# Designs tried in a protein design chat: VHH binders against Transcription initiation factor IIB (tfb). Part 26

Target 1, 335 residues: Transcription initiation factor IIB (tfb), of Methanocaldococcus jannaschii (q58192)
Amino acid sequence: SVDYNEPIIIKENGEIKVVKIGELIDKIIENSENIRREGILEIAKCKGIEVIAFNSNYKFKFMPVSEVSRHPVSEMFEIVVEGNKKVRVTRSHSVFTIRDNEVVPIRVDELKVGDILVLAKELPNIEEDIEIDKKFSKILGYIIAEGYYDDKKIVLSYDYNEKEFINETIDYFKSLNSDITIYSKDLNIQIEVKNKKIINLLKKLRVKNKRIPSIIFKSPYEIKKSFIDGIFNGKDAKVFVSKELAEDVIFLLLQIKENATINKKSINDIEVYEVRRITNIYTNRKLEKLINSDFIFLKIKEINKVEPTSGYAYDLTVPNAENFVAGFGGFVLHN
Below, E stands for the ipSAE of ESMFold2; O stands for the ipSAE of OpenDDE; V2 stands for 0.75 times the mean of E and O plus 0.25 times the DockQ between their complexes.

## First folded at step 12 (VHH)

Design q05 (from k04 with T52S G54S G56D S57V T59I E100T Y102F S105D; framework vhh_5c3l_4; at its last look DockQ between E and O 0.01; V2 from the best seeds 0.00; counts 0 for: pae E 22.1 > 2, placed apart)
Fold by OpenDDE, look of step 12:
Structure q05 (fold): chain B 335 residues (1-335), chain A 120 residues (1-120)
Amino acid sequence: as target 1 above (335 residues)
Amino acid sequence: QVQLQESGGGLVQPGGSLRLSCAASGFTFSDYAMSWVRQAPGKGLEVVSDISRSGDVTIYADSVKGRFTISRDNAKNTLYLQMNSLKPEDTAVYYCAADTYFWGDEYDYRGPGTQVTVSS
């Protein structure tokens, strides 16, 4: 079972989004008319939700969830692997490792520091035809990473030295005949944009501040890439104040076959997450199947006993796969 | 020869106003974004305001927002800075600067500057 706060990417009613597994399952159970109880386990049937799971060929795909469950729990274990990806799971839960050149489940209580775990190298890249162009996608990335919007304005903040990005932003909104006001304070540039059309578009696309909108997760590769470029401003690393946004970014990167390391930092007493894009992938090259798999193989750095976030542990049933991807960084978990 | 020449500086009382002008020659004025920068005694160069090539976008330092207005006349090859509600902290040498890019601290051309002193 998985901790409440563990992120999971789901497809629901055609929408792709990252959610906390606990929120998802609690909602399903609480709204269910037929809850089955097996001891301390509460089980509800689920329809219309898909998660990412790997098949016999070690490839990821969206697969339907048939049931969700939760049970009370008093302890969790946090597994931290190389790159500082981490997941919280129960003692008896199984993750995946490599033995005899095969991917096999292993219980958390059997794990040791130094063991190899299987994580996602890439995630299914769903591409639909959407009404977002590459230029807007990049700007949207800027907005999500460095700005916010409300009913009246879009605000973007840049470093004084980010001349190219500042000009790009200005040019874009100028081309749309926007009302633009730019302020400089110290080494920061603030761009305020008033454009009702763009704001309405953001609303239509259900853009939330400091979250990747669902539309991006199902956009063409070039749109995703452009959005990522906007997020990172062409850099290989970006600091996020929002953990959720960092999680979203990690999943999106995986959709475009990029990986990243995560470092938690404190800046001015604020917890931040640095996501660094990496091109190096750890791969066992012994077998072609593993090489061509959607997996990366990372070493466990730490195993820590921790308190459950909600007092419950959560599970999904994925028929025909018996696994799903969840956690901060794309862990493959047994169901 | 490229020339930028500032004018309009002087001594003014706090709360007073000045209008700076910058006459440009020797280059295509409309191809350049223009800036006013200033340097106070003992301090580094500070960007005061920027204006795009067409004049449709303006940037202001937070310290001068609401008080200063940058404008340009491309037909006259002239840059302006209207300074209202002047404060002692506005005392500096003010320079006119030209850059192919709208925003930045590196300029292709810069004038010799004009002294602005705000004092009671």
Scores: ipSAE 0.005, ipTM 0.269, lowest interface PAE 9.9, mean pLDDT 87
Fold by ESMFold2, look of step 12:
Structure q05 (fold): chain B 335 residues (1-335), chain A 120 residues (1-120)
Amino acid sequence: as target 1 above (335 residues)
Amino acid sequence: QVQLQESGGGLVQPGGSLRLSCAASGFTFSDYAMSWVRQAPGKGLEVVSDISRSGDVTIYADSVKGRFTISRDNAKNTLYLQMNSLKPEDTAVYYCAADTYFWGDEYDYRGPGTQVTVSS
């Protein structure tokens, strides 16, 4: 089983989003009329939710969840692998490793530092026909990362030296006949945009939540790429105050076949997450099936005993697959 | 600019020792797993040894296990390979290589190499 705060990408009612597994499962159990109990387990049927799981060809797909469960626990184990990807799981839970050139489950209590774990190299790239284009998607990424808006205006801030990005922003909003005001102060450029139609679109996309909108997770590759370029402002690393936004970004990077390292830091007593994009990752060098898989293989750096977030551990059932992807960095977990 | 520069190669008799160094610059060395890779005359590339970002996990090819020792000094941005009990079969160009992810065959960066020749 998995800790409350572990991120998991789901599809629910046609929307793709990253949620905390504990929030998801607690809500399903609280709204269920028929809870089955097996010892300490509370189990509820689940409809209309898909998670990412691998199939017999070692490819990830969205697959339906049939049941969710939770049980009380007093301890968890945090597994940290290369790239500082991490997940909190129970002692008896299984993750995946390689043995005899096959991907097999292994219990957390059998792991040691230096063992190889299976993680996601890439995730399914769902591509639906969407209304927004590359230019808007890039600006949207920047607004989510650096900007804000209210009922009257959108405000974006740039360093003076970001001339190309500044011009791109101005050109885009000029093409929409927007009222644009530019302020400069001490090498900072602030662009104020008044455009009611764009503000209404930002509200529809729930941009104030500072999360990646579902429409981006469902967008064509080039739209996802442009959105990511906006988040990172053309750089290879970005510091996030929001862990949730950093988690969203990691999952989106996997959809475009990129990966990242994570560096947790403290700046002025505020915990932040540096995400650094990496485009040239390990390739599988073993059997042809593994070479063509969606997996990467990372060594365990640390295994630490930690306390559960909610006093519960969580799990879900994916029929036939018996696995799912969750955790900060895309761990493959057995169910 | 990213640079990896190997040094310490040369001519040595069978049974001898050499210590290779690789100086790194232009990237955050401690964020990368490092490897020594060699190419013997007329042969393909062979991964000799790998070391994790922290240096706490090392892997050796069977052909060099027990004779070679990989290490790194992240404060000095330097990778090392201590080669003992050298054999003629160890004759190759030795490259240092950097990769964001441990356990891989493709590398983000690779140096120009240093020649090691073992002959009597």
Scores: ipSAE 0.000, ipTM 0.100, lowest interface PAE 22.1, mean pLDDT 85
ESMFold2 (binder alone), look of step 12: mean pLDDT 86; pTM 0.867

Design q06 (from n03 with E31R S56D I57T T58Y E99Q; framework vhh_gefurulimab; at its last look DockQ between E and O 0.01; V2 from the best seeds 0.00; counts 0 for: pae O 8.5 > 2, placed apart)
Fold by ESMFold2, look of step 12:
Structure q06 (fold): chain B 335 residues (1-335), chain A 119 residues (1-119)
Amino acid sequence: as target 1 above (335 residues)
Amino acid sequence: EVQLVESGGGLVKPGGSLRLSCAASGFTFSRYAAAWFRQAPGKEREFVSAIDRGGDTYYADSVKGRFTISRDNAKNSLYLQMNSLRAEDTAVYYCAAKQYYWEDTYDYWGQGTLVTVSS
């Protein structure tokens, strides 16, 4: 079972989004007509939700969830692996390791620092026809990362060393017949863009939430790549104030076959998350099935006892596969 | 090496027309805003007209309706069509280019071409 706050990417009613597993499962249980109780365990049937799970070819796919469950818990264990990816799980929950070139489950209470865990190297790249092009997707990424808008204008702020991107942004909005005002002071450039059509589109996409819109998670590779380029502004690393946005970004990076390391920092007493992209992913494995798998194999750095967020631990059932992907960085969890 | 070279200047009667050209080399002209400035003897250089990299045009009040700026990015060239010329248009005309929308100063300048308007 996993902690309330653990991120999980789901498909529900044609939308792809990252949610907190506890919030999802609590909602399903509260709305269920047929809750089953087995001791302290509350179980509900689940329809219309898919999660990411691996198949016998060691490839990730969206797969249906049949049941969800929760139970009271007094302790959790935080597992931290290379790259500072982490997940909070119960002591009896199984994760995956590799033994004799086979991916096998192992209980959390049997793990030791230095052991190898199986995580996601890449995730399914769902591609649907969408109305957003590459130019807009790049600008959208920057707006979500850095921007502000209201009913009348969009405001973007840049450092002087982002000069080429600023020019390209201005070119784009001019091509859409926008009214643009530019302010330049010291090492900061601010642009204000007035365009009612674009503002209405940002509202439709719920850009104020500062989360990756579902349409991006469902977009072609080239659109996802352009959106990421907008967020990172052509750099290898980006600092996020929102943990939820950082989690979204890591799942999206996995969809485009990139990965990341995470560095939690404190700046002026505000916790921030530096995400650094990794594009040169390799495996020190000889077996062809492992080389071609969607897995990355990472060493455990820490195992820490922690308090549960909600007093409950959460789980879900994926028939046949008996696994799912969750956690900050894409852990593979056994069910 | 970066160069801007003006041509097309000369002697013309009041009410006449001239077309100035500016050939750019050594940089990607399409990524730059371009402008014409002029300087009459004993006076400071003054703005005449500009065209940004997106094609929007700007004119000094003194030349609006008489001058037309244009560019051909395939030929790395800037043009100024000057109609209804007046004696006060007499000046050395300079071609200039700048890279960024927000900068007030121009990075590159030509050597100038003389336009003389007189009977």
Scores: ipSAE 0.226, ipTM 0.717, lowest interface PAE 4.2, mean pLDDT 89
Fold by OpenDDE, look of step 14:
Structure q06 (fold): chain B 335 residues (1-335), chain A 119 residues (1-119)
Amino acid sequence: as target 1 above (335 residues)
Amino acid sequence: EVQLVESGGGLVKPGGSLRLSCAASGFTFSRYAAAWFRQAPGKEREFVSAIDRGGDTYYADSVKGRFTISRDNAKNSLYLQMNSLRAEDTAVYYCAAKQYYWEDTYDYWGQGTLVTVSS
């Protein structure tokens, strides 16, 4: 079972989003009229939700969830692997390792530092025709990362030295005949944009502040890429205050076949997450199937006993796969 | 009856600090994400900060580094520590709760508490 806060990418009613597994399952169970109890385990049937799981060919696909469950728990184990990707799971839960050149489940209580775990190298890249172009996608990325919007305006914050992107942003909104106000204070530049059409578009796209909108996850590669460029502003690393946004970004990167390292930091007593894009794939490839798999193979750096976030552990049932991807960085977990 | 009651508002000088509290009653607060909003005179209500059921926190850019949201589930309370207050922080501050953070609408709202930052 998995800790409450572990992120999982889901497809629901055609929409792709990253959610906390605890929130997802609590919602399902708490709204279920028919909860099955097996000892301490609460089980509810689930329809209309898909998660990412690997098949016999070691390829990831969206697969339907049939049941969700939760049970009280008093302890969790945090597994940290290379790149500082991490997941919190129960002692008896299984992750995946390589034995005899095959991907096999292994219980957490059997794990040792230095063991190899299977994580996602890349995730399914769903592409649909969407109503946004590359330019907007990039700007949208920046809005999500460093801006906000309301019913009246879009606000974007820049460092003074980000001149190129500032100009790009200004040019973009000017081209749309937007009302633009620029404020400069010290080494920070703030651009306020009033554009009802764009704001309405953001609303239509269900854009939430500090979250990647679902539409981006199903957008063409070029749109995803442009969005990422906006998020990172051409840099290799970006600091996020929102853990959820960091998680979203990591999953999106995986969709475009990019990996990242994560570094948790404290800046001015604020917890932040630095996501650094990496071009090198750290894999131990033994066989052709593994080589062509959607997996990366990373060593465990740490295993720590930790307190559960909600007092519950959560699980999914994925028929015909018996696995799903979740965790901070794309862990493959046994169901 | 479900109720959110804000307190702690008042007059403070620029650069000063204030701590807001929100007391929840009539529902299990620990099962809800909570947030602070504010509305300045003549302006629309805006998001300030939120804390989800898992304890993750979120902040508007305008308050990042200055405000800290926290919760005490045992006391059914939400807090907002506001430091380095500015004149532009003057507003009525509202406490709100929704069951899940990723939902769009808040289920419950407080009546608000006035914060005035003035020299």
Scores: ipSAE 0.010, ipTM 0.283, lowest interface PAE 8.5, mean pLDDT 88
ESMFold2 (binder alone), look of step 12: mean pLDDT 89; pTM 0.900
OpenDDE, look of step 12: ipSAE 0.007; ipTM 0.232
ESMFold2, look of step 14: ipSAE 0.219; ipTM 0.669
ESMFold2 (binder alone), look of step 14: mean pLDDT 89; pTM 0.899

## First folded at step 14 (VHH; framework vhh_gefurulimab)

Design r01 (from q06 with G54S Q99K; at its last look DockQ between E and O 0.01; V2 from the best seeds 0.00; counts 0 for: pae O 16.8 > 2, placed apart)
Fold by OpenDDE, look of step 14:
Structure r01 (fold): chain B 335 residues (1-335), chain A 119 residues (1-119)
Amino acid sequence: as target 1 above (335 residues)
Amino acid sequence: EVQLVESGGGLVKPGGSLRLSCAASGFTFSRYAAAWFRQAPGKEREFVSAIDRSGDTYYADSVKGRFTISRDNAKNSLYLQMNSLRAEDTAVYYCAAKKYYWEDTYDYWGQGTLVTVSS
């Protein structure tokens, strides 16, 4: 079972989003008319939810969830692998490793530092025709990363040295005949944009501040790429204050076949997450199937006993796969 | 001879602050990741904080926002600033070093310094 805060990418009613597994399952159970109880385990049937799982060919696909469950728990184990990807799971839960050149489940209580775990190299890249272009996508990425919007305005913050992107942003909104105000204070540039059409578009797209909107996860590759470029502003690394946003970014990167390392830092007593894009991934591939798999193979760096976030552990059932991707960085977990 | 020597421990009231130091000798500290561990009476040794070779810092959830790890390469030393101390922070604190953060085990350990938080 998995800790409450572990992120999981889901497809619900055609929308792709990253959610906390605990939030998802609590919602399902609490709204269920028929909860099955097996000892301390609460089980509810689930419809309309898909998660990412790998098949016998070691390829990831969205697959339907049939049941979700939760049970009280007093302890969790945090597994940290290379690249500082992390997941919190129960002692008896299984992750995946390589044995005899095959991907096989292994219980957490059997794990050792230095063991190889299977994680996602890439995730399914669903592409739909959407009503946004590359330019907007890039700007949207920046809005989410460094700005905010409300019913009245869009606000974007820049470093004075980000001249190229500042100009790009200004040009974009000018081209849309937007009301734009620029403030300069010290080495920071703030751009305020009043454009009802764009604001309405953001609302229509269900854009939330400091989260990647669901529409981006199902957008064409070029739109995703442009969005990422907006987030990173052409850099290889970006610091996020929001853990959720960092998680979203990691999943999106995986959809475009990019990986990243995550570094947790404290700046002025504020916890921040640096996501660094990596172009070259070293994989420990032994066989052709592994070579062609959607997996990366990373060593465990640490295993730490931790307290559960909610006092519950969560699980879901994926028929015909018996696995799903979750965790900070795309862990493959046994169901 | 390689040595890690902790100092700065003592008795402090809840809400108080302490700064622990770890002095390394016999090896170049800047070439190693470093960490603080603690062991309370009757409990297992637990991770507190680490700083890798690149300067990235890591913290246990229990100390986040309260403790700050830092290093001074010129002095071949590691530090732990502990603020807002709690009774549950009472433990022997150990300094440790390993060449790389992803290594399985720490190469060097200190003897520890006792921190007691009591009213």
Scores: ipSAE 0.000, ipTM 0.206, lowest interface PAE 16.8, mean pLDDT 88
Fold by ESMFold2, look of step 14:
Structure r01 (fold): chain B 335 residues (1-335), chain A 119 residues (1-119)
Amino acid sequence: as target 1 above (335 residues)
Amino acid sequence: EVQLVESGGGLVKPGGSLRLSCAASGFTFSRYAAAWFRQAPGKEREFVSAIDRSGDTYYADSVKGRFTISRDNAKNSLYLQMNSLRAEDTAVYYCAAKKYYWEDTYDYWGQGTLVTVSS
């Protein structure tokens, strides 16, 4: 079972999004007409939701969820692996390790520091036809990462070393007949963009939530790549104040076959998350099935006892697969 | 080698017209804003007109309605149509270019072409 706040990427009614597993499951249980109880375990039937699970070929796919469950708990264990990827699970929950060239479950209470865990190397890249281009997707990424907008204007701030990107941004908005005001002071440049059509599009995409829109998770590779380039602004690392946005970015990176390390730190008493992109991930495995798999194998750095977020632990059933991907960094969890 | 070369200056009577040209080479002209400045004898150089890389035009108050700036990116050329000329328009006219929208200084300058408005 898994902690309330653990991120999970889902498909629901044609939308792809990252949600907190506890929030998802609480909603399903509390809206269900037919809750089954087995002791302290509450179980509800689930329809119309898919999660990511691996198949017998060691490939990740979206797969349907048949049931969700929750139960009270008094303790959780936080597993931290290389790259500071982490997940909070119950002591009896199983994660996956590799043994004799087979991916097999192992219970959390059997783990020790230095053991190898199975995580996601890449996630399914479902690509749908969408009506945004590369230029807009890059600017959209920058707006989500750095921008502000209201009913009247979009405000973007830049430092002086971003000159080419700033010019390109201004060119783009001018091509759309936008009113642009430029403020330049010291080594900082701020632009205000007035364009009602673009502001209405940002509202439709719910950009104010500072989350990656579903249309991006479903977009072609080149659109995803351009969006990521906008978020990272040509750098290999980005600091996020929103944990939820950092989690979204990690899952999107996995869709474009990139990965990341995570550094949590405090700036002015604000908890922030530095995400650093990794594009060269190698396996030292020799079996072709493992080389071609969607898996990365990482060593455990820490196992820490922690308090549950909500007093409950959460799980879901993926028939036949008996696994799902969740957690900060893409852990493979047994169900 | 970057060059901006003005041409079309000369002597003209008050009320007359003149068309200045500026030929650009050695850089990607279409990526630059371009402008005309002028300097009369004994005076400081002053802004006349600009056209940015998106095609938006700007004019000093003293020339609005009389001067028209234009550009031809295919020919790497900048133009200034000067109508209803006055004695105070007498100056050396300079072509200039800048790359970034927010900068108020120009990267490249021509050598100038003399315009003399005299009865």
Scores: ipSAE 0.235, ipTM 0.730, lowest interface PAE 4.1, mean pLDDT 89
ESMFold2 (binder alone), look of step 14: mean pLDDT 89; pTM 0.900

Design r02 (from q06 with G54Y; at its last look DockQ between E and O 0.74; V2 from the best seeds 0.00; counts 0 for: pae E 8.7 > 2)
Fold by ESMFold2, look of step 14:
Structure r02 (fold): chain B 335 residues (1-335), chain A 119 residues (1-119)
Amino acid sequence: as target 1 above (335 residues)
Amino acid sequence: EVQLVESGGGLVKPGGSLRLSCAASGFTFSRYAAAWFRQAPGKEREFVSAIDRYGDTYYADSVKGRFTISRDNAKNSLYLQMNSLRAEDTAVYYCAAKQYYWEDTYDYWGQGTLVTVSS
């Protein structure tokens, strides 16, 4: 079972989004007419929700959830692996390890520092026909990461040294007949853009929530990559104040076959998350099936006892697969 | 090799008209903002007019309503139509181009073409 705050990427009502597993499951249970109880376990049927799970070929797919469950707990364990990816799970929950070139479940209480866990190397890249282009997607990423807007204008700030990206931004909005004002002071460039059509599109996409819009998770590879380039401003690392946005970015990176390390920091007493892109991750490649798999194999760095966020632990059932992907970094969890 | 080559200057009477041209080569002109500057005898070089790559135009107060800047990206050319010329418009006119909108400096300059307005 999994802690309330653990991120999970889902498909629901044609939308792809990252949610807190506890918030999702609590809502399903609280709105259910037919809750089944097995001791302390509350179980509800689930329809119309898909999660990511691996199949017999070790490939990740969106797969239907048949049931969700929760139960009270008094303790959780935080497992931290290489790259500082982490997940909070119950003592008796099973994760996956590799044994004799096979992917097998192992209980959390049987793990020790140095053991190898199976995580996602990549996630399914769903590509739907969309009407946004690479230039807009890059600007959208930058707006979500660094910008703000109101009913009248979009405001973007840049370091003076980001010359190519600044020019690209100006060119884009000029091509849309936008009214642009540029302020240059010291080593900072501020661009104010007036364009009601773009502002209305940002509102429709709920950009003020500072989350990756569903249309990006469903976009072609080149659009996803352009959006990521906007988030990172052409750099290999980005500091996020929002943990939720950092989690979104990790899942999107996996969709484009990239990976990342996470470094939690405190800046001016504010907790922040540095995400650093990695495109070359090694793996154990002894078996042909594992070589072609969607898995990476990472060593456990820490196992720490922690308290549950909500007093409950959460789980879901994926028929025939008996696994799902969740956690900060894409852990494979047994159900 | 980057070049900006002005032409069309000459002698004209007050109230007359001239059209200046600037031929660009050695760079992707359509990606640059372009401008005209002028320098009168004994004076500092001054801004006359500019046009960005999407066609938005800017003019010095002294030439508004009399001069019109334009560009033809297919011909890699910049133009300045000068009407209602005055003696004070006498100057060497320079073509210039820059790539980065926010920068105050121009990357490329022509050698200039002389415009003399005299009766």
Scores: ipSAE 0.012, ipTM 0.448, lowest interface PAE 8.7, mean pLDDT 88
Fold by OpenDDE, look of step 14:
Structure r02 (fold): chain B 335 residues (1-335), chain A 119 residues (1-119)
Amino acid sequence: as target 1 above (335 residues)
Amino acid sequence: EVQLVESGGGLVKPGGSLRLSCAASGFTFSRYAAAWFRQAPGKEREFVSAIDRYGDTYYADSVKGRFTISRDNAKNSLYLQMNSLRAEDTAVYYCAAKQYYWEDTYDYWGQGTLVTVSS
């Protein structure tokens, strides 16, 4: 079972989003009219939700969830692998490793530092036609990363050294005949944009501050890529104050076949997450199937006993796969 | 070599009109905001008018309603139509270009053209 706060990518009603597994399952159970109880385990049937799971060919796809469950728990184990990807799971839960050139489940209580775990190299990249273009996607990425919007205006904040991107942003909104105000103070540039059409578009797309909108996860590769470029502003690393946004970014990167390392830091007593894009990551692929798999193989760096977030552990049932991807960085978990 | 060359200056009577031109070369003029400045004898250089890359225009209060700034990117040219000229408009007029919207300083300057308004 998995800790409450572990992120999981789901497809619900055609929308792809990253959610906390605890939130998801609690909601399902609480709204269920028929809860099955097996000892301390609460089980509810689930419809309309898909998660990412790998098949016999070691390829990821969205697969339906049939049941969700939760049970009280007093302890969790945090597994940290190379790149500082991490997941919190119960002692008896299984993750995946390589044995005899095959991907096999292994219980957490059997794990040792230095063992190899299977994580996602890439995730399914669903592409649909959307109403946004590449330019907007990039700007949207920046809005999500460094800006905000309300019913009246979009506000973007820049470092003075980001001159090219600032110009690009201004040009974009000017091209749309937007009302733009630029404020310069010290080494910071702030742009305020009044454009009802764009604001309405943001609302229509259900854009939330400091979260990747669901539409991006199902957008064409070029749109995703442009969005990422906007988030990172052409750089290889970006610092996020929002853990959720960092998680979203990691999943999106995986959809475009990019990987990243995550570093938690404290800046002025504020917890931040640095996501660094990487082109190459260590992989242990001995056989063709493994080589062609959607997996990366990373070493465990740490295993730590931790307190559960909600006092509950959560699980999913994925028929015909018996696995799903969750955790900070795309862990493959046994159901 | 980057160059801005002003022309069109001269002697004009009060109430008269004059059109200044600025020819840009050696850089991509269309990527720059452009402006006119002027410097009267014994005074500091002052802002007159500006036009950004998209054609938005700005004017000093002293020239608002009398002067019109325009640009032709195909010709790499900046213009200043000056109407209802006054004696106080007498100055050397300079064209300038800057790359960034928020910057206060201009990257390139012309040598200036003299405008004299006198009866």
Scores: ipSAE 0.349, ipTM 0.739, lowest interface PAE 1.2, mean pLDDT 90
ESMFold2 (binder alone), look of step 14: mean pLDDT 89; pTM 0.907

